# Miniprotein binders against Cell death abnormality protein 12 (ced-12): the designs that were tried, part 1

Scores and structures below are computed, not measured.

Target 1, 147 residues: Cell death abnormality protein 12 (ced-12), of Caenorhabditis briggsae (a8xez1r348to494)
Amino acid sequence: SEIQKVLDIDSANENSEEDVEIWRTKLAEHRCGRLATVAMVLFGEKSPQDLRMLISENTMRIEGGKWQLIPMWMRCCDITAELFGLLPGRDELDRLISIIFSTDSPFPAVFSCIVHLFHRTWREMQAKGGEMDKVASFVLEQLRHVL
Structure headers, positions and changes below count from the first letter of each chain, unless a header shows other numbers.
F, E and O stand for the ipSAE by ESMFold2-Fast, ESMFold2 and OpenDDE, each averaged over both directions (binder to target, target to binder). V2 = 0.75 x the mean of E and O + 0.25 x the DockQ between their complexes.
[cut] marks letters that were taken out.
The coordinates of atoms that the task and the answers printed are left out; those that the model quotes come from them. Centres of patches stay.

## First folded at step 20 (miniprotein; from t1 with Y9R R47Y R54W)

Design t6
Fold by OpenDDE base, fold request of step 27:
Structure t6 (fold): chain B 147 residues (1-147), chain A 91 residues (1-91)
Amino acid sequence: as target 1 above (147 residues)
Amino acid sequence: SPELRELRREIFELELEIFKLMMEAAKLGDPEELFEEIYRLWYELWYLYEELYWAERNGDPEEVIQELKDRLNELRSKIEQLKERLEELKS
């Protein structure tokens, strides 16, 4: 499954078993459904060098100043969905998955951009581990303002 | 340095501008198949920003910084060309 693939991508990190199961559940229940997990998987597969660079930089940060990959990706997906005017709701979005990914879709590309912006913003804000929402909101506001 | 901070600011402004164009292209059904080109430009800007940031942080020589500035100028040119193409499509 896409969820397991996402978890496998993050398996290199020393995460607790408890955290992994929490993320599994949150991914399964995410309002974007498979739209989120597919975007994450595609990012890892299509931009492996970018992912390695992001993780590498994050690893060098002090304790307490690191983002967690899966929570970060979930928020980036939320931002992406918001910018596309997609309403939350698994059933509705799941229906659209086949349409969105059956052809060339801009969603994964935009998602990738937002991930990069989130990472940079995290660094420039010197964000702490508990400030995921703060950083996400800031990124969203900046992007919404230009649109 | 103030100069390099300003340069990063300019790049970020261009990133936002290109991002807007990217979203517009997506919402309009990607006329003339411009989305990929726009996306590539955005990525080049983002990467240039990162390179500039780390070059300054690592104390890279001025020659490296100048190369990055030159690349920015090239990207500006490409952006202007893209805008012209879009205007032609709208007319």
Scores: ipSAE 0.823, ipTM 0.931, lowest interface PAE 0.6, mean pLDDT 90
Fold by ESMFold2, last read:
Structure t6 (fold): chain B 147 residues (1-147), chain A 91 residues (1-91)
Amino acid sequence: as target 1 above (147 residues)
Amino acid sequence: SPELRELRREIFELELEIFKLMMEAAKLGDPEELFEEIYRLWYELWYLYEELYWAERNGDPEEVIQELKDRLNELRSKIEQLKERLEELKS
């Protein structure tokens, strides 16, 4: 249950067991689902205090104004993969995971930056739960503008 | 305040500059020390933004705000040095 460790940190977001299972299913169906899972686990292992800080701020927001952890991380992983040009099929991405998360890979660091930018952008836009893709698009466009 | 909002906007623009340098270093296959230094600089900017955001919201005294402004000036200097180092690597 590598995902369960991240979800334990997210418990303050009031996720139900049925919500968790829905998100696990969405991860399994997502093109980058395994990549997102590994990125989430690694971030939680390397930066647990940062993750707790982001989640703590999020839980203090009004209802309807909170991001949901799994969807947010999937979008951040999509953004990161886009910036690195990772468009191969799901099976090829699974084979590349060991390379992408090697000790010398920049992917985890860039992913971490994008998670932080997403969190702040959500706050600044006063986004609501249905605006995940809008926030993700804004973050990606800001980054692409400078690249 | 309008002044603090402008400072946060400037920090965000610097974050984007550092992100660009981070991606450039990654494309060069850079040794971990340069990439790691760029990554730490990005985090310093991110936390500076957040400290300014919360300092304004909490009504922190002017001395705290001035300390954050001084840190921003130090980071601007670090960014310029980093740009020069990265250009040397390209040549």
Scores: ipSAE 0.674, ipTM 0.876, lowest interface PAE 1.0, mean pLDDT 78
Fold by OpenDDE base, look of step 20:
Structure t6 (fold): chain B 147 residues (1-147), chain A 91 residues (1-91)
Amino acid sequence: as target 1 above (147 residues)
Amino acid sequence: SPELRELRREIFELELEIFKLMMEAAKLGDPEELFEEIYRLWYELWYLYEELYWAERNGDPEEVIQELKDRLNELRSKIEQLKERLEELKS
């Protein structure tokens, strides 16, 4: 499954087994459903160097100042979905998966941009581990303002 | 320095502008396949910002600042071209 693939991507990080199961559950219950997991998998597959770079920089941060990959990705997906006007609804989003991730779909590219923006914003805000929503809100606000 | 801060701000503003163009192209269905070009420009700006950040962190921004400014000017030109193309599509 896509969920397991995402977990496998993150397995290289120093995560506890407890955290892994928490993320498994959160991914399964996420409002975007497979939209989120497919986006994450695609990012890892199509932008592996970017992912390695992001993880590498994050790893160098002090304890407590690191983002967690899966929570970060989930929030980036939420932002992306909102910008595209995609309403919550797992069933509806599932029907759109083939369209959203088609060759000509801009969704994966925009998602990638937002991941990078989130990472940079995290750095500039000197964010702490518990400030995921704060950073996400800031990124979303900046993007909404220009749109 | 104030100059470097201003440069970062300028790059970020352009990033947002390009992001807007991406979304507009997407809404139009990207009939002229502009999206990929816009997307590439966004990444160029992103890299430019990152290069400036690391130069500042390493303590040698003065060695690269002129090059970065030149590259930024080139990107501005490309952005204007894309804007024109997009406006034509809207008409």
Scores: ipSAE 0.803, ipTM 0.919, lowest interface PAE 0.6, mean pLDDT 90
Fold by OpenDDE base, last read:
Structure t6 (fold): chain B 147 residues (1-147), chain A 91 residues (1-91)
Amino acid sequence: as target 1 above (147 residues)
Amino acid sequence: SPELRELRREIFELELEIFKLMMEAAKLGDPEELFEEIYRLWYELWYLYEELYWAERNGDPEEVIQELKDRLNELRSKIEQLKERLEELKS
């Protein structure tokens, strides 16, 4: 499954089994459903160098000042979906996955942009663990303002 | 430095502008197939921003900074060209 693929991408990090299962559940219950997990997988597959860069920088941050990859990705997907006005039910989202990702689609690209903006914003805000929502809200606000 | 902070601010403003165009193209179904080009410009801006940030943080030589400034000027030109093309397409 896409969920397992996402977990596998993050498996290189020192995550407890408890955290992994929490993320598994969160991914399964995410409002975007498979749309989120597919976007994450595509990011990892199509932009592996970018991912390595982000992780590398994050690893060098002080303790307590690091983001967690999967929670960050989930919020970035939320932002992306909101900007596209994608608010259908999970079943409808599942249908949209085939449409969005079967051919060249702007969604993965925009998602990638959001991830990069989130990462930069996290750095500039000197964000700490627990401020994930604060950073996400700021990114969304900045983008919504120009749109 | 204040100068470099201002440059990053400018780049960010350009990023937002290009992002808007990107979203517009996406929402309209990318009728002219401009999305990829717009996205590439956005990415170039983003990367330039990052390079400026790290160049300053790492204390890179002025020659490196100047190269980045030169790239910014080139990107400004590309953005203007893109805007002109978009206006022509709307006509």
Scores: ipSAE 0.824, ipTM 0.931, lowest interface PAE 0.6, mean pLDDT 90
Fold by ESMFold2, fold request of step 27:
Structure t6 (fold): chain B 147 residues (1-147), chain A 91 residues (1-91)
Amino acid sequence: as target 1 above (147 residues)
Amino acid sequence: SPELRELRREIFELELEIFKLMMEAAKLGDPEELFEEIYRLWYELWYLYEELYWAERNGDPEEVIQELKDRLNELRSKIEQLKERLEELKS
């Protein structure tokens, strides 16, 4: 339900009901799927203008040069979780979600920064759909060098 | 354009430095509530990078570019102040 609100903001990507169901299934199967879902919803609630700006720029890119929103956010969530020492796919991760996304937690803010870095890095690398992991690795490596 | 690419590279390096400060503040338990201030500075750098990127592509006049350079100087000063405040908290 809350994913639909974020996908409505991404309506310029012309998602069909079948595409939306595919992405909901991918989120459910992802090792950090619930964490990524909560992070997406909080980003859309906290910074809807930022989300619209990122989607608007991405929509103007040539075909094959666009990131897909849900896979991008899953990768950004994986990066953020790794920086906080949260192991992807652990069953206990779902139990920590409410603690991680409290109003005083740094996780949502760091996640937001990583989404913005991913978006820009994708543009700078002139990445294509098959290069999601390459962009994610670059972002993570840049951050690890300073941490 | 080589000059502007060099400025954007400098801003990216500052973004990484600020990200490090943000994580350090979080690890210290956010004493004196610095985390939010550092987080806002990160966004100021990010948007400055984007303004330079689009100003170059749109062919904005040099006056606009100079204003962005001046803003970068102000951000560098703010970053140095935060670095000093965070170092005081570590001692």
Scores: ipSAE 0.677, ipTM 0.878, lowest interface PAE 1.0, mean pLDDT 77
Fold by ESMFold2, last read:
Structure t6 (fold): chain B 147 residues (1-147), chain A 91 residues (1-91)
Amino acid sequence: as target 1 above (147 residues)
Amino acid sequence: SPELRELRREIFELELEIFKLMMEAAKLGDPEELFEEIYRLWYELWYLYEELYWAERNGDPEEVIQELKDRLNELRSKIEQLKERLEELKS
């Protein structure tokens, strides 16, 4: 599966069939879940070396101070979608995915920047488990302040 | 060191400026194909920040730090040129 390819890169998780189903369910319940899935898969396909570098640094962080990949990417997708004004409703967004991810769209590039910024902000804030929303809010507010 | 922390803060501020330019280019429909150039400049700043971060933690010699400072000055010049090009397209 497309999600399994990204999970295979994330060596920090035990990726049982049960774990894959848990993440699939979380993505399906998220308002931008399909958008986040496509963005994650595209990032892993286009920049696997970059993804490995981010995961490698995260793996070496202090215990309890690591982000979890799927929740992090869901939040980064939410931030990106908000900056583009793309939250009209889940069903409408699903129908627009092929347009949003066309070769001329800026969405994948901006998403990539936001993933990198989230990763660094997590480190600089010395964030811990449970602080995913706090880091996401800080990233969004920093970007919103200059826009 | 306070100097290196200030340099990293300056790079972060430039990253935010470049991000703003990137979004502006996208909203204008990317005239003159500027979006990709701006995007790559954002990554040059990103990696410069990371090199400074690790250089401080590794205790790298002053020659390495000076090379990173020189690269930052080159990037500042590129940023100003991009700002001018984008402003001309808005008029």
Scores: ipSAE 0.669, ipTM 0.873, lowest interface PAE 1.0, mean pLDDT 78
Fold by OpenDDE base, last read:
Structure t6 (fold): chain B 147 residues (1-147), chain A 91 residues (1-91)
Amino acid sequence: as target 1 above (147 residues)
Amino acid sequence: SPELRELRREIFELELEIFKLMMEAAKLGDPEELFEEIYRLWYELWYLYEELYWAERNGDPEEVIQELKDRLNELRSKIEQLKERLEELKS
């Protein structure tokens, strides 16, 4: 499954088994469903060098100052969905799931941009591990203002 | 430095502008297949920002900084061209 693929991508990182199972559940229950997991998988597959770069920088941060990959990805997906005006239960979701498997789908690209912006914002805000939502909200607000 | 901070601010503003164009292109159904071009341009800006940040942090020589400035100038030109193309498509 896509969920397992996402978990496998992050398997090399210092994550507790408890966290992994929490993420498994949250991925399964994410409002975007497979749209979220597919976007994450595509990011890992299409931008492996970027992913390595992000993880590398994050790994060099002091303990307590690191983001966690899957929670970060989930929030970036939420931001992406918000910008596209996607709400849970909307018909557009099923359509987008079909489109996302194409190489020219806007959603994965926008998702990728937001991941990078999130990472940078995290650094500039000198964010701590518990400030995931704060950073996400800031990124979302910055993008909403320009749209 | 204040100069480099300003450059990063400028790049960020351009990133936002291009991001807007990206979303607009998506909403328009990606006319003339511009979305990929816009995305690539956005990524170039983002990466340039990162390069500038690390160049300053690492104390890279002025030659490196100047190269980044030169790239920014090229990107500005591309952005203007892209904006014109999109404006024509919206009209």
Scores: ipSAE 0.823, ipTM 0.931, lowest interface PAE 0.6, mean pLDDT 90

Design t6
Fold by OpenDDE base, last read:
Structure t6 (fold): chain B 147 residues (1-147), chain A 91 residues (1-91)
Amino acid sequence: as target 1 above (147 residues)
Amino acid sequence: SPELRELRREIFELELEIFKLMMEAAKLGDPEELFEEIYRLWYELWYLYEELYWAERNGDPEEVIQELKDRLNELRSKIEQLKERLEELKS
């Protein structure tokens, strides 16, 4: 499954079994459903070097100053969905996933951009754990303002 | 430095502008396959921003900074060209 693929990507971060199950649940319950997990998988597959760079920099941050990959990805997907005007809800988005990813959809590309913006913004804000929503909101606001 | 902070601000503004173009191209159904070009340009800006940030943090020589400034000027030109192309498609 896409969820397992995402978890496999994140496994390099030495997550506890408890954390893995938490992420599994959160991914499964995410409002974007499979749209989120597919976007994450595609990012890992199409931009592996970028992902490695992001993780590398994040790993060098002090304790308490790191983002968590899956929560970060989930929020970036939320931002992406918002920008595309996609309605929240697993049922609706699950219906659209086949259309979005069956074509040369810009969704994965935009998602990739937002991941990078989130990472940079996290750094510039000197964000701490627990400020995921704050950073996400800031990124979203900056993008909404120009669109 | 204030100068480099301003430069990063400018790059970010260009990133946002290109992001807008990216979304517009997507909205139009990516005519003439411009999306990939816009996407690549966005990443060039993003990488330039990152390079500038780390160059300043690492205390890189002015020659490196100047190279980054030169690249920014080139990217500005490319952005204008893309804007013109997109406007043509919108008309």
Scores: ipSAE 0.825, ipTM 0.932, lowest interface PAE 0.6, mean pLDDT 90
Fold by ESMFold2, fold request of step 27:
Structure t6 (fold): chain B 147 residues (1-147), chain A 91 residues (1-91)
Amino acid sequence: as target 1 above (147 residues)
Amino acid sequence: SPELRELRREIFELELEIFKLMMEAAKLGDPEELFEEIYRLWYELWYLYEELYWAERNGDPEEVIQELKDRLNELRSKIEQLKERLEELKS
């Protein structure tokens, strides 16, 4: 299952088994959860060295200053979907997943850029774990301003 | 230093401009397969920002900083060429 692939990637980030089960539930409940799951898997397959670098830098931060991988990816997927006008609901997105992740789709590339930008913005704002929404809003507004 | 922070700010502004070009190429249906070229330029800018960030924190010598500045000027030229190519495709 693709959810299990995401959880396998996340376990390399040294999360507890309780955290993993919480995030499995939250991914299943999120309106863009399937889209986020596929995007995360493709990011790990396409850019494994970048993923390792981002996790390594994050791991070296103080405990209160780290982003959590799955929530960060969910927010980055929400931002990406917003930019493509793809926030209609789960059934609509499930139907579009094959098209969105076709060979010529720009969605995975834009998602990757947004992940990198989120990571850097988090660092530059010196964000804390409770500020995921604040950082996500800032990233989205910066991108909307130029679009 | 104030100089290096200003350079990083300039790179960030270029990253946003390149992001706009990526979305424009996607909207045009990616004529001349420009999207991948633009996407790679975005990453070159992103890594350049990171190299400047760490070079300042590591106290790297001015020769290293100058190489990064030269790389930035090369990227500015590539960005202007891409902007012209996209504008002629819109017309």
Scores: ipSAE 0.684, ipTM 0.879, lowest interface PAE 1.0, mean pLDDT 79
Fold by OpenDDE base, fold request of step 27:
Structure t6 (fold): chain B 147 residues (1-147), chain A 91 residues (1-91)
Amino acid sequence: as target 1 above (147 residues)
Amino acid sequence: SPELRELRREIFELELEIFKLMMEAAKLGDPEELFEEIYRLWYELWYLYEELYWAERNGDPEEVIQELKDRLNELRSKIEQLKERLEELKS
């Protein structure tokens, strides 16, 4: 499954089995459904170098100052969905997945931008692990101002 | 330094402008396949920002900083061209 693919991408990190199952559940229950997991998988597949760079920098941060990949991706997907005016709805989103991730679809591209912005903002805010929402909100706010 | 902070701020502003263009292009149905070009330009800006940040942090020589400034100037020109093209398509 796409969820498992996402988990496999993150498997290189030292995570407890409990955390993995939590993320599995969160991914399955995410408001964007497969849209989220597909975006994450595509990011890993299309931008593996970027992903490695982000992870490497994050790994070098002090304890408590690291983001977690899957939660970060989930937040970035939320931001992306918000900017596109997408509402929760599994049926509708599933129907749109093929369109959104087609060659001419901007969603995965915007998602990748958001991921990079999130990472940078995390650094600049000197964010801690518990400030995921704070960083996400800040990124969203910055983008909304220009749109 | 204040100068480099200002430079990063400027780059970020350009990133936001390009991001807006990306969204506009998307809304227009990506006419003339502009989205990919805009997207690539966004990444060039983002990467430039990162390079500038690390150059300052690592204490890179002024020559490196100047190169980054030169690249920024080139990107500014590209941005203006893209803006013009998009405006023409919107009309």
Scores: ipSAE 0.826, ipTM 0.932, lowest interface PAE 0.6, mean pLDDT 90
Fold by ESMFold2, look of step 20:
Structure t6 (fold): chain B 147 residues (1-147), chain A 91 residues (1-91)
Amino acid sequence: as target 1 above (147 residues)
Amino acid sequence: SPELRELRREIFELELEIFKLMMEAAKLGDPEELFEEIYRLWYELWYLYEELYWAERNGDPEEVIQELKDRLNELRSKIEQLKERLEELKS
């Protein structure tokens, strides 16, 4: 049901029971699946207006030029985890999730910035379907060059 | 406009500089008050970039563009002050 709150905000995409099941399967296979799920829920709870604005701009793009919300957030979570040096281990990540997503932790704030950068980079590159990994790599490379 | 594209490029470079400061603050054990100030500054730059992007596409008048340039100069000053404060914490 927490996932449903995020899906309600992303109402521009059809979110049937079949779509949710496909998404659940893909997320379970993601290397940081639980971390990505918590990051998505926290972003939707803490920054719902930012989420609405990003989705609104995305829905105005031409067909084929839109990012898909869940895959985009999964890649943004990968980028954020990389910057914090988090090595994916199920027990260690579970132990750290409460700390990582506390209001005093920098992880949620950095994740939010990366989501915004991803959206802008997608727009500026005029990216199309199938270019998710290329955009994510560009964002990570730009950040690593500075760090 | 080549001028407006250059301004947006400059803001993006500042966003990256602020992102670096944000990660440095996080490494210092997350000095909460300073980290939040850096985080807010990053969003001020991000929204300034977006305002310039849409101002160009909407054909906004020069007076609007000049106000955005003035805000950028104010943000540059804030960035220099944050860099000094963060360097003090490192010592």
Scores: ipSAE 0.671, ipTM 0.876, lowest interface PAE 1.0, mean pLDDT 77
Fold by ESMFold2, fold request of step 27:
Structure t6 (fold): chain B 147 residues (1-147), chain A 91 residues (1-91)
Amino acid sequence: as target 1 above (147 residues)
Amino acid sequence: SPELRELRREIFELELEIFKLMMEAAKLGDPEELFEEIYRLWYELWYLYEELYWAERNGDPEEVIQELKDRLNELRSKIEQLKERLEELKS
């Protein structure tokens, strides 16, 4: 399944079983539905060198100054959805996935840009593990000001 | 270096401009398939920013820094051409 593919990508860092189950549930219930997990899988499959680069840099940070991949990806999907004006309503998004990905949807591409920007912003803010939402808000604010 | 920090700020502002163009192209239904070109340009800027960031931290020689500055000037030209193309589609 797409959820399990996402979780497998993150298997290299040791996660508690409690965290993995929380992430599985949140991925299944994400407001973007399958659009979110498809975008995450595409990032890992189409940009594997970028993913390794981001993880490698993150791994070398001091303890307490690292992001976790799955939570970070979920926040980046939240940002992407806000920029596209997507409404709460997972069923609507699931219906659109087949149509969207048959015509070169911009959602996965914009998601990928936001992942890169999130990583850089985290570094520049010297963010801590508890500041995921703060970084996400800053990224969204920067993008909203130009749109 | 204050100069290198300013260059990175300039690249970031260009990234924001390109992001705006990506969203505009998507709203227009991607006429003339411009979205992919804009998307690639965003990545060229992102990698340039990162190369400048690490070049400063690693103490890379002036030749490396100058090559990165030259790439930035080339990208500025590409961005201006792209902005003109997209504005023509809106007019």
Scores: ipSAE 0.715, ipTM 0.885, lowest interface PAE 0.9, mean pLDDT 80

